Miniprotein binders against q9f7q9. Designs and how they scored, part 10

Target 1, 364 residues: q9f7q9
Amino acid sequence: MSKKIYIGAMTGTSHDAIDISFLSIGTKIHLEYFHSIKFPKSLRLKVKKLIENNESSLSDLGTINKEIGFLFSKSINEAIGFSKIKKSSIECVAISGQTIRHEINKRFPFSMQIGDPNIVAKETGLLVVSDFRNMHIALGGEGAPLVPEFHNQLFYKARNPRIILNIGGISNYSFVKNRNDIWGTDVGPGNAILDAYCSDFLQIPFDKNGAIAAKGKVDHIELGRLLQNNFFKRKCPKSTGKELFNIKILSKKFLKKKAEDILCTLVEFSAKSIINSIHKNGHNNCDIVICGGGAHNKYLVKRISEMASNDIVLSSDLGHDVFAIESMAFAWMGYKRVSNEALIVQTSSKNVKGLLGSITKSKL
Short names: E, the ipSAE of ESMFold2; O, the ipSAE of OpenDDE; V2, 0.75 times the mean of E and O plus 0.25 times the DockQ between their complexes.

## First folded at step 4 (miniprotein)

Design g7a (at its last look DockQ between E and O 0.80; V2 from the best seeds 0.00; counts 0 for: pae O 4.3 > 1.5, pTM O .720 < .8)
Fold by ESMFold2, look of step 4:
Structure g7a (fold): chain B 364 residues (1-364), chain A 98 residues (1-98)
Amino acid sequence: as target 1 above (364 residues)
Amino acid sequence: MGDKSIVVLFETDDKKTLLRIYYEVWELAEEMGYDVVVIIDGNKLVVIVELDSPEEAEKFAKELEEIAKKLGAKVIVKELSDPEELRKLAEELLKEYE
């Protein structure tokens, strides 16, 4: 009669928001309620400073870690209050935290998320699951993307392999073919450089539908230079972030060009990064399901479709709420953790299994 | 001038239209620099915003109605002078249009 609810709360989605999904999980995964709250401007600026600066005060880091913990807590409590879902039916809340560092290609790889889970546990009174990425790394994985197994759960169909392409600031994809195994990788830029150019040089938040880009011409010299980045030469699985794909990689000469040509070239860079990765990995003969905020950039999707030999499918036609997939993934991982069920970790050699997520409780 | 709260309910049975509304609303909020809450429950999408200016509130509400008109969705706009009643109204709108 009563159902068990699992909450996933995530930052870093396509709208600088905390996305909160409430799932019921049985034979099928069902999204019961979705709540999205804009990340406050003043705190976004503090987080941007932490990400962009080479050094920061330890006191500032500690303080902002608490502020983000309270932000998650307030957002989760607000979502519960609106949802008509009984708090007593909520088994856990899984939180992504806010990533400020992701440094993998080194002797001691790590990923750092802020948002104190002790604050969230105390302020919500709920069991909290957090820090999925560092156990993933400890087991030999990249710590990102985390979504491939959840994509498998949602999109697996026997003898029908498909690509689930997420176009966020950074693009990633899952190749969904095997029920009991996973494959996924980050592939390159999505909208990160496009949006940074718009904000820094045009004083607009983004290029709506790629309308400015659509008027431009590709600078093939700069495009060729951008595609020479060593990230594209690495074997999958691989991960990256905005620290590699940002405005700083653009040449000064290129930045003197007309805005339409710059944006056109950056769309082409994102599209080629995606399609080249799919071809390099031998995933040419299946449907591509496009998700994420970049899925709504008409010009970017057009360029991807024209380069692909694959058919493009909208994920909503498959009965899934594309706007919530990432926060649903965290809810699902929380469910797996409190059920004491292992997740699959993709490594450079053999996939392994492990318990992802740390449990924090304030009460018995 | 007192605070102005806006609650807007969009309703459609078409998931593709609901998705388009979701992204159009977020794009508009980013473009205008507003902090919004977006709720999705079944075939309903609720936008909640608290603004300091009645002129900004009216402009945002008009843009949201244009999104509904363009996409063929049902829309209800409510304005409140008391922001503390805002969430109660959103809850009523969600219940009424379940």
Scores: ipSAE 0.600, ipTM 0.837, lowest interface PAE 1.7, mean pLDDT 86
Fold by OpenDDE base, look of step 4:
Structure g7a (fold): chain B 364 residues (1-364), chain A 98 residues (1-98)
Amino acid sequence: as target 1 above (364 residues)
Amino acid sequence: MGDKSIVVLFETDDKKTLLRIYYEVWELAEEMGYDVVVIIDGNKLVVIVELDSPEEAEKFAKELEEIAKKLGAKVIVKELSDPEELRKLAEELLKEYE
C-alpha cells in the first residue's frame, strides 16, 4: 500500500515563513519532507499592520484573506512538486492560516486566522482542514496551544518527564509525562518583542545569536514592570498573542536605554517568563527540549539554561527537526480530523474531546 | 522577480550539521532581506533565492559557501535566470545525490 501522506502548512513562526511538513502516520510519525518559504515582504508588511493595529477596513481584511489563501496554495503546490510525493498519496492539507487576532479574555472569545481554505482547496485540489483554534475555543479551550497532544505523541518517554518548549514569537511549552494526559500552556514572550525592537529601532531583522543582548545589562525596573503583566497572573493552561506582547508594552523611559541593555532585558523577560511558568506549574526538575526559531538565540537559550535546574537539549538532539514540529503538528491534526478522531482540548476545568478543524473540498 | 536566481545544495552525513546549516541560511537570508525557499530532504538542504542583481547573487552564494565550509558540508551553487529551470535543477540536484 502506498504511504498515506498528510500535509501541515503553518505560518507565524519566528522567520515569518510558511512551513510545510509532509507526514507519514503509521505506528510511527515520520517527516517525509519539509519545505519552508519566506513570506513575501509586501504581504508580511500587510499582516504586520493588521496584527499591530486595532483598525482595518473590511475590504482590506477581505482582500488579505484571499492573498494569504493564494500564498498557501502556491507554497503547498510548490512543496508537492519538490517532495517527489505523488499527489494521489496526499490525504489532506491542514493549514494554520495566519493569526491576526487572538482575543480569549472577552465575553465572546475568538481567534482569527486568515487564509481562505476555499482557495487552498481549489488551487491544490486537496481536502483542506482549517480553523482549528475556533473549534478549540468552542469546546472550552483558549484556541492555543494546539500542539500539546502532538508533543505527547512525538516526545513521550516512559519514566522521563519532559518539557517541550517552543520558542516562537510567543513561547509555549508542553509537559509530557503520561501518554494519555496532555498539558500545555503559553508562557509569555518569545522573540517577538526582540525582533520588533531590532526592526523598528536598529533596522536589523533580529539580534543574531543574541550577541547584542549578551553585551548588555538588565534593567531590573523595566523587567519587574513587564513581569507584572496580568497575563502572568492567570492560571495555566492559558494562551496569548503578539497583541499582548509587542513593542508597545515597553516604557518610553526604557526605550531611551542603550540597545544592548534593552535587548538584554528583553531576553531576560522571555527567559524568566518561561522559567517562572515552569516553576509555577510544578514542572521543574525535568528535561527541557527546545524547538522553534527562538532556539537560535544562543543568549536566550543560555539564560534559560542558567535559570533551569536541568539540562537543555534541542529537539534535533532527539531526532526531531526544531523548525518542523509546528507544521508537523498541523499535519497530524489534519490526520486526526479526516479520520474523525477527537483531539483532547484543555479547558479551565477538565480536558474534553472533540473534532478540531473544518473540512473544505472543491471536488470529491 | 529578481534578475538572478540561485540554487544551493548542501549535503552532510550529520543531521545536526544539516539543521545548523538551515539555521545559518535563515539567519543570512533575514540579514540580507532576501526571500528564500529552503527544502530539506534527508541529509540534503536546497536553498532557492531570487536576487535583485548579479552582484547580490554572487555575494549571497559566497556567504552560503562560507557556511558550508565552516560546518564541513558539501555545497553546490548553481545560478539560473529562469525560476522554473531553477526549480527543476533543484529537483535534479536532490536526485543526483541520492
Scores: ipSAE 0.031, ipTM 0.345, lowest interface PAE 4.3, mean pLDDT 86
ESMFold2 (binder alone), look of step 4: mean pLDDT 72; pTM 0.650

Design y2s (at its last look DockQ between E and O 0.20; V2 from the best seeds 0.00; counts 0 for: pae E 3.2 > 1.5, pTM E .760 < .8, placed apart)
Fold by OpenDDE base, look of step 4:
Structure y2s (fold): chain B 364 residues (1-364), chain A 81 residues (1-81)
Amino acid sequence: as target 1 above (364 residues)
Amino acid sequence: MDPEEIEELKQKVEQLRERLEEAKRTGDPEELEEVELEAYELEWELFIAQREGSPEEIKKLLREAYKLLFEAERLLKELEQ
């Protein structure tokens, strides 16, 4: 039988790239190909402006929704070309879209992702699965994290409970003890504030290996202030966005310090937020598997390791690319949807099950 | 797009080709990363222009920009191994 391929295409919280994973799903989940495509600077700036501003015209929103749809379609078609995978073997494309709002603490909770699935379906000629977060919310979830069940499928090891820590712009982790009981939460900042400081003040995309941060000293006053954020007082499971954890939360007095001291303090803020969340949930004494872009910040990984009582490995040490995990999760959710298989939705009460994602097709 | 805008895009494609060939010769990963970024921006601009019903020349330039991007990405992957 020809291998059935499922594509997941994700834009991370950074808006810097679209990650595209090609999965074969049989007895095992296997990554057949991974590709990452950078965001066009012009479009990245439009998305940034849309996220930062509460006001946008309906015309601008409509236009950028189409532009992101074209970006996804172009990127997927390009990745198909590079993969050398036959398009006839591809069953679907799951897309995250670009998150522009995530407002779950309102009377009408919502999560808004842009990127028109109709454009993606038309331009790729593939079945598209989209809008996972709003069905997750409709079923009583927070629309995030979406990855815990996938983490259980990928990382489950009998008699060995694991923490799967994704360090993106926001850090989240899943507690993987069994395949059928899912648990995941956002924990706080990942690399988003670090990268924003590097971009805005140092004109570099990120602190490579955390090498600048490793030379600095912690500002304990600013760190103490940052750790008092009301988000940390909320019970897990919980979700957050970059709206709560961005450069604007930093004090003007702190921003006058040396770059190494700023970055060192921000690494410490991410590391402590992660460790404090693990301890608060009683998930200490488990192996920690790190994935996401923050896994390449050697100094951040070192600080987490020094604060943790347990062995820390990268997902790469387990044969899983650190950048691919989130887009792989979308590919797997696409598979579940086209197979009419319900996903587990973590709620404030009991976990529920439902179909996640909308199907869009331009042809039979 | 007007003829002047098309000519400016042709010049950008040619300039990136020259820079890519020089970056191949030197093996400089920083220059390759910069060429890849600029090639991606130019390819996006050309892609949008093509979708707006621009002349057949834009389709040619888009194919050229795509080749530059692909080659830059290939060379970067070869330097990481």
Scores: ipSAE 0.366, ipTM 0.751, lowest interface PAE 1.1, mean pLDDT 91
Fold by ESMFold2, look of step 4:
Structure y2s (fold): chain B 364 residues (1-364), chain A 81 residues (1-81)
Amino acid sequence: as target 1 above (364 residues)
Amino acid sequence: MDPEEIEELKQKVEQLRERLEEAKRTGDPEELEEVELEAYELEWELFIAQREGSPEEIKKLLREAYKLLFEAERLLKELEQ
């Protein structure tokens, strides 16, 4: 039996990394290999500037778009080498790109990912699938989250509805109940502001296990102000990006507080955003499965557990690596695209189906 | 990339090699972590420089930076065991 391998490469769920999953897909989805590589600090800072600033040079955007393409390529090639998987068995590489804008609730909705797929195709020699979000938007969807159908594939259990909570830079969840339909939404910040604070003010990539946050006290005034964001008032399905949830939304007075209290308050903000959304959507009566990089923030998971009326497990308790699920979703979507199989797009009205992802090849 | 820029990259590789040898001697895990991070940055800088039509010497420097990065990572793993 000749194994066909599908690679998914996604900009990281935590630590500003590229997560790379290798899937074999038959009657069952199997993770053959997982690899993660962090962004070079210099490139991470360039991307952060693009996300947080209102004004950027088009020339800088074009240059960074190529640099991200090379980073994806280098990371994918390294992962192939470490995996010992034969390159000839690889059918495609699906890439997320690096989101720098996600602006949906407006007259001309758009999502912008950088990471030139032509560079990736040339440098890897593989068929590349990219740009999943813009077809999702064109079909009337939000462009994010993209994971709900994959969550269905992995976690559907008859007569056992589940919440699949992905804590990445932005948190999202899927309500997995119906095998042949999907429900999902972005809910608010996950790690995005936490990691940005650690990087900008503490010179560390993130708060390991939430250990610093666990020593602090919540600033309830700032928390209340943060929860007034109009995003939380929008009807689901909804989506957002790091351009809305970044350091710039924090008040100047709050940033003068000690690091423990800042991180503690930001953990509470993420946890309340998640639990308030679950409650508002009437999903209090089923278990929560946590995945994404935020699953390893012990203090954040603890706060979610204490606020929840739901029972909580990690996806790893169910046999699925918490770091791998999003990149696995991209590998699976790549598989669907090269197989010419439609994906379900959730809209504000009825769900529709469409082919997500653009195909790029450097060679015949 | 002009000869001056290439010479600057050579100096960065040489300085990093010296820092790695010092970190090996002291066994300081924080110094090894800093060397690893700088090696990774330098390897990325050299990788990009190679893609911009750089001289063959950039390929040599890239291989040297990768060796320094690999050694730093290996030593860090040994300290954690």
Scores: ipSAE 0.386, ipTM 0.798, lowest interface PAE 3.2, mean pLDDT 89
ESMFold2 (binder alone), look of step 4: mean pLDDT 79; pTM 0.730

## First folded at step 5 (miniprotein)

Design a1 (at its last look DockQ between E and O 0.75; V2 from the best seeds 0.00; counts 0 for: pae E 2.0 > 1.5, pTM O .768 < .8)
Fold by ESMFold2, look of step 5:
Structure a1 (fold): chain B 364 residues (1-364), chain A 98 residues (1-98)
Amino acid sequence: as target 1 above (364 residues)
Amino acid sequence: MGDKSIVVLFVTDDKKTLFEIYYEVWELAEEMGYDVVVIIDGNKLVVIVELDSPEEAEKFAKELEEIAKKLGAKVIVKVLSDPEELRKLLEELLEEYE
């Protein structure tokens, strides 16, 4: 019996990359190969413009949708080639697509990802699973985060609840307690506002290790104002994005302060958003496993650790493939879909089960 | 017109060390504006960067060596000018260090 391989490919949330994980799934989930390819700059700029303007001709949108489909296809085929994994052993490719809109808090909620799965199916010759978020939404969920059930698969330990905290542009966490049920939510900003400030005002991509922030003083007036955002009052599960947590929420008076104080205050905002959510939800008595790009901001992690009543564990100390968890989650969801096994959808009331992901083939 | 150069870093180490190298490499690539490919296969990490000149390649190779040295990792860094040699090199490195 040949080993069955499941591929998960997603646009990265921290590195502007396409992350591609190859899983074997038996009694254990095993990462066989990981391949990360930077998202080409010219296409990144097109996507950024599309998102920022929230306006495009239908022709431009259609063209970009195809371009992203070819990008996923090329990246997946390159990864297969370098891996030397036999294509005949690959059961499916699950793709995230590139999210351009995620609008839930409205009468007709939706999430829109570009990257045409028909192109991916044709160009790879593989069965493609895509569009996990819109069935999640149709079943009463938020469409994000999708990782909580996969976090259960990786991190569940009997009588030992855990928090898996991902610090990306937006922070989210899973409360891992029950093997067969899930809990997860977005919690607020991660590094989105920090990085935008660095890029727009300091002409650097980010504040490495929080070194500039560490020199500053917290502006408690602005911090207090930022924490009054109605998002923090909403019941979990909830989802948010960079459309809410961006430079525009900062007051003009605050933006005239020195960079160290601005970054210091924004680190405090992210840290407090995270810890307040964990405490509000009653998840105080367990370890927090920190992962995601923000885990490498030493000052941010320090502030989280100092506020937490929880013990803090860095993903690097556990030896897990935490850099690949999101793409692994897509591979695993692809596996569930092609096996016709339901996933758990967390809703504002009772959790439900459903088949997530659309299947696309170019041939029988 | 100078030919493009390919920088290849190869490391075999425990996963904690590979995670630290992974993140340092991505941070460096962001700072430099370089397009990188990162591969992780078991306890092996490979970084591949195509650059416009041998001079850029040598500078980046030194930065990669410094990252690995700081973390105590044994590193192999090679600079290639031929994409087919890259393919042969990856076969040798990944097979040998299984």
Scores: ipSAE 0.583, ipTM 0.846, lowest interface PAE 2.0, mean pLDDT 86
Fold by OpenDDE base, look of step 5:
Parts: sequence; C-alpha cells; structure tokens
Structure a1 (fold): chain B 364 residues (1-364), chain A 98 residues (1-98)
Amino acid sequence: as target 1 above (364 residues)
Amino acid sequence: MGDKSIVVLFVTDDKKTLFEIYYEVWELAEEMGYDVVVIIDGNKLVVIVELDSPEEAEKFAKELEEIAKKLGAKVIVKVLSDPEELRKLLEELLEEYE
C-alpha cells in the first residue's frame, strides 16, 4: 500500500516563511519531506499592517485573506511538485493560516487566521483542514498552544520527563511526562521583540546568534518592569500573542540605550519568562528540548541554559528539525481530523476532547 | 522572477549537519535579502534562489560552498536561466543521490 501522506502548512512564527511538512503516520511519525519558502515581502508588509493597526478596512482584510489563500496554494503545489510524492497519496492539507488577531480575554474570545481554505482546496484539489484555533476556543480552550499533544506523541520517553520548548515569536512549552496527559502553555516573548527591534532600529532582520546582545548589559529596571506584565500573573495554561509582546511595550527611556544593552535585556526577558514559567509550574526537574527559530539564537539558548537546572538539547539533536516541528504538528492535527479522532483541549477547569479543524473540499 | 536561478544541492550523511546547513542557508538568504526555497528530502537539502544578476548568483554560490565546506557536506551549485532546466535538474539531483 502506498504511504498515506498528511501535509501541514503554516506561516512561520519566528521567521518569515511558509513551512510545509509531509508526514507519514504509522507506528512512527516520519517527516517524508520538508519545504520552506520565504514569505513574499509585499504580502508580509500587508500582514504586518493588519496585525499592528486596527485601521484596516474590511475590504483590505477580505483581499489579504484571498492573497494568503493563493500563497498557501502556490507553496503547497510547489512543494508537492518537488517532493515527487504522488498527489493521490496525500490524504489532506492542514493549514494554520496567518494569525492576525488572538483575543481570548474577552466575553467572546476568538482567534483569527486568514488564508481562504476554499482557494487552497480548489487550487490544490486536496481536502483542506483549517480553523483549528476557533474550535479549540469553542471547546473551552484558549486557541493556543495547539501542539502539546503532538509534542507528547513525538517526544515521549518513558521515565524521562521533558519540556519541549518552542521559541518562536512567542515562546511556548509542553510538559511531556505521561502518554495520556498533556500539558502546555505560552510563557511569554520569544524572538518577536528582538527581531522587531533589529528591523525597526538597526535595519537588520535579526541579531545573528544573539551576538550583539551578548556584548550588552541588562537593564534591570526595564527588565523588572517588563516582568510585571499582567500576563505573567495569569495561571497556566494560558495563551498570548505578538499583540501583547511587541516593541510598543518598551519604555521610551529604555529605547534610548545602546543597541547591545537593549538586545541583551530583551534576551534576558525571554529567558527569564521561560525559566520563571517552568519554575512556577513545578517542571524544573526535567530535560529541556528546544525548537523553533529562537533555538538558533545562541545567546538566548545560553541564558536559558545558565538559568536552568537540567540539560538542554536542540530538537535537532533528537533528529527533528527545529523549524519543521510546528508544520509537522499541523499535518498530524490534519490526520487526526480526517480520521475523526478527537484531540485533547486544555481548559481552565479540565481537559476535554473534540474534533479540531474545519474540512473544506472542492471535489469528491 | 529574476532572470537567473541558482540551485544548490547539499548532501550529508548526518541529519544534524543537514539541519545546520538549512539554518545557515536560511540565515544567509535573509541577510542578503534573497527569496529562497529550501527543500529537505532525506539526506539532501536543495536551495533555490532567484537572482537578478549573474554576479549576485556567483557571490551567493560561493557563500553556500563555504557553508558546505565548513560543515563537511558535499555541494553542487548550478546556475540556470531556464525554468524547464530547473525542473529537470531538480529531478536529476534528487534521483542521483537516492
């Protein structure tokens, strides 16, 4: 029998890419193919404006939703072409879409991902699974993180509890101890504020290896202020977004400091947010596996390591690409949905189970 | 679409090295402001870059060769001007190292 393939496609949270993973799912989860394509600069700027500004018209939103749908379609079709995988072997495509809003602290909580699944279904001719976050919210979750159950499936090791730390624009981690019990939370900032500072003030995309930050000194006053954010007072599990953790939270006085001191302080803010969350939840006596684009900030990883009590490894040391894990999670969630298998949803009271994602088809 | 595309194949027996190449290539492309496609298939990594000039293509190719040398990977660099040639080359590159 030909291997059944499940595609996961997502907009990268830490780097400006569309990541596409092809999974075979049997006794093991196997990455058959990975494709990463740079997000078009013009469309990136439009999306950035939608995220940062509340002044976008409904017409602009509608248009960009279609443009992202076409971008996903193009990228998926290109990936299929390069993979040499027969289209008939592909059971579904799960898409993250592009997150533009994540507002869960409201009477009517929602998460908005754009990228029209109808375009993706029509242009690819595949079954599309989308809108995972809003079903997660409807079941009493916060719409994030979506990955804890997948992290458990991928990284579970008997008698060896692990933290799977994803450092994206936002950092999240999963506590992987038991096969049947999932736990995950957003913890705070990842690299989003770092990259925004580099882009807006230094005209560079990011601080390579955290080399600039490594030369700086921590502003303990600003760090202390940042760590007082009400988000850190919330109980885990909890979610957040770039809407809360962006460059606008930085004080004007702090922004007048040397770039090295600013970046050093921001690295420290991310590192301390992670470690404080781990400690607060009583998860400090287990291995830390790091993934996501922030895993390549050597200075950030170093600071986490220096504050942690246990060994730190990259997911690459375990044979898993640090960039592919999130798109792999979407592929796996796609598999679960088309197989009519419920996912575990963490809520404020108890875990519940339900089907996540909407199915879109253009043909039988 | 730039008038020229570079295709670079990296081959390594070490999966860790392959992911390190992926990162270094991605970082390089971001620093240079290039649009890149990176493909990972088994022990192979293919980079496709559209470039506006042959000179930029050669510069990027040399930097990729340095990455390969640093990490102990085999590297094949091709500069192409024809999309059909790109497709054919991708098929050949993915087949030759199976």
Scores: ipSAE 0.202, ipTM 0.656, lowest interface PAE 1.8, mean pLDDT 87
ESMFold2 (binder alone), look of step 5: mean pLDDT 73; pTM 0.682

Design a2 (at its last look DockQ between E and O 0.62; V2 from the best seeds 0.00; counts 0 for: pae E 2.2 > 1.5, pTM E .711 < .8)
Fold by ESMFold2, look of step 5:
Structure a2 (fold): chain B 364 residues (1-364), chain A 97 residues (1-97)
Amino acid sequence: as target 1 above (364 residues)
Amino acid sequence: MKSIVVLFETDDKKTLLEIYYEVWELAWEMGYDVVVIIDGNKLVVIVELDSPEEAEKFAKELEEIAKKLGAVVIVTVLGSDPEELRKLAEELLKEYE
């Protein structure tokens, strides 16, 4: 008789947090409880090294995989305690893991998330659903973005196509038009390089409202060089990660410039990456619904709006719990998996259906 | 070391979202580790701080966010006992359900 609850837990949000959503799913998808905690600094640094280094110790990788598993477990157990939701009503917890590699454009594509689901299953006592991305890849998809079908669930409206633009560390969008089919793609950097520059060079976590960037002047030489990245030449659907879009792609000469000009140029890079993709795919005649942490960078949103031929709508104006959409998507995918229901996998040719996510239990 | 638990309450989802981002931005600018909880029309912030002075400073900033956005806030400063923080957060969520 009690509500069935599905938990989604993920990392890689705009706040460097672990976001945990508790969903009930019936005729309507309802967010019952949301819990977000800051990713611990020491572990963030270890993950940053894994992402940015060319080589890592196998022992270090194995150890950090366990540490992330315990972090997810602790966070999930704390969220359950605060929520007052009966553990017996929880059908599963879906975890994103922490992505450290995403290498698709090659003969043997793969995506690597750490955070051992065996640890999470043992420490929470819950059924765990994990590793959604590698089945997506095995079925011929990109492994990312995973959200387009969930965006359809939330945002579909007949005869009203719309773009759901998520500005996270990497930006992605869904073109929501058909109730029973999906279209989505990663488009380029969002806030990842902006925030890394602020942290590494300015000792601040981010440029609030883009105020520093707004005072700067675009370096058109560096901008042109950044936009020549081969990722932008690939056909959609495509995917990428912070291993491609990080501080290391910036030239030494550019990094000697004023902070204002660096941030201004990086805002232009993110904005052009987004708008060029939308326009190239012919998605001009619909609203763009902006969500994700980047939606709060007023200067970035202004630049997107000025480049766009589309009308811009903030997701907050639609009344959705936009801070939780990605963790809700994982909860929903967990629900689909434990219900033995297929998800749509977008490929470079024909979309297919498959069961995404591996199930891990510590007991019967 | 002092810890605080703060409840924001509003019936408007747009206002709740604004509070969410303002709280995170403040916590990041001040360098504080936070837990943010959202349950219906309530947002709870749990923060561990190094001193009573930092706790008072952060509490003042949270009150200004609430005043700016027209939300109800209750600021409580507790010691660094995790069980007391959990119990207080539970009581705040219960009282304003």
Scores: ipSAE 0.509, ipTM 0.810, lowest interface PAE 2.2, mean pLDDT 86
Fold by OpenDDE base, look of step 5:
Structure a2 (fold): chain B 364 residues (1-364), chain A 97 residues (1-97)
Amino acid sequence: as target 1 above (364 residues)
Amino acid sequence: MKSIVVLFETDDKKTLLEIYYEVWELAWEMGYDVVVIIDGNKLVVIVELDSPEEAEKFAKELEEIAKKLGAVVIVTVLGSDPEELRKLAEELLKEYE
């Protein structure tokens, strides 16, 4: 029998790529194929404008929703073509869409992901699963993080509690101790402010290996100010986005410093946010497994390691590619949805269960 | 518009990832859209560029990345039809399995 394949397609929190994982799910979860496509510059700029500004028209939003739908479709079809996987073996495509708003601290909390699943379903001819975050919210969650249960499935080891730390634009971690209990939270900034500073002020995409930051000195005044953000006072589990942790939170006085000092301080801000969250939640006596794009910032990883009391490994050391974990999580959530299996939703009071994601089909 | 396809091979996945990031950095610096495909120890890069000269420049820089990281460039193809090059990239991934 041909292996059943589940696709997860996501826009990275950096807005730089569409990551596409092909997952086989049996006795083990296995990544069969991975494809990464650069997010078109023109569309990236449109999305950036939507995120940073409230001045976009409904017409612009509607148009960009379709453009992203086509981008997902093109990317998925391309990935299928390059994969040795028969289209008939693909059970579904789970899409993250592009997050443009994540507003949880409102009377009517919502998360908005664009990328029309109807286009994806039509153009791929596959069953599409989408809109995971709003069902998570409807069930009493914050719409993020979505990955804790998947992290438990992938990384559980008996008698060895683990932190699975995803360093994206925002950092989140899952505490993986028991098979039947999930815990995860956003912790604060990942690489989003670092990459934004590099792009906007240094005309480079990122600080490779954190090499510039490693030469700098921490501005303790600015670091202290940044760590006073009200988000850090909220009880975990909690969610956040780039709307809260972006270049605009930096002081004008701080931005006049040397680039190495700025980047060093921002690395320290991410590292301290992570460590403070781990300590605050009483999770300080377990291995840390790092994944996500921030895992490549060697200086950030070093600073986390120096502040942590425990051993740090990359997810690659456990046989799981650091770059694929999030798209794999979407593929797995797609599997759960099409199998009519409920996911665990963390709420402020207790965990609940429900089906996450909307199904879109253009054909039987 | 000119396009390039470059196939890399590495002895280890860590080197492959380093190539991936170097390619992304290069593509960002040049302002080009790039497709990067990872299959085992192979990495395919597809880039659409504005001119033949830029395509040649990008290809040379990719070769320098490979040398620096100890990877092998198996094939470099310069072409004008992006669809044809994508098809070729697909074939190359199958051929060098």
Scores: ipSAE 0.394, ipTM 0.765, lowest interface PAE 1.1, mean pLDDT 89
ESMFold2 (binder alone), look of step 5: mean pLDDT 72; pTM 0.659

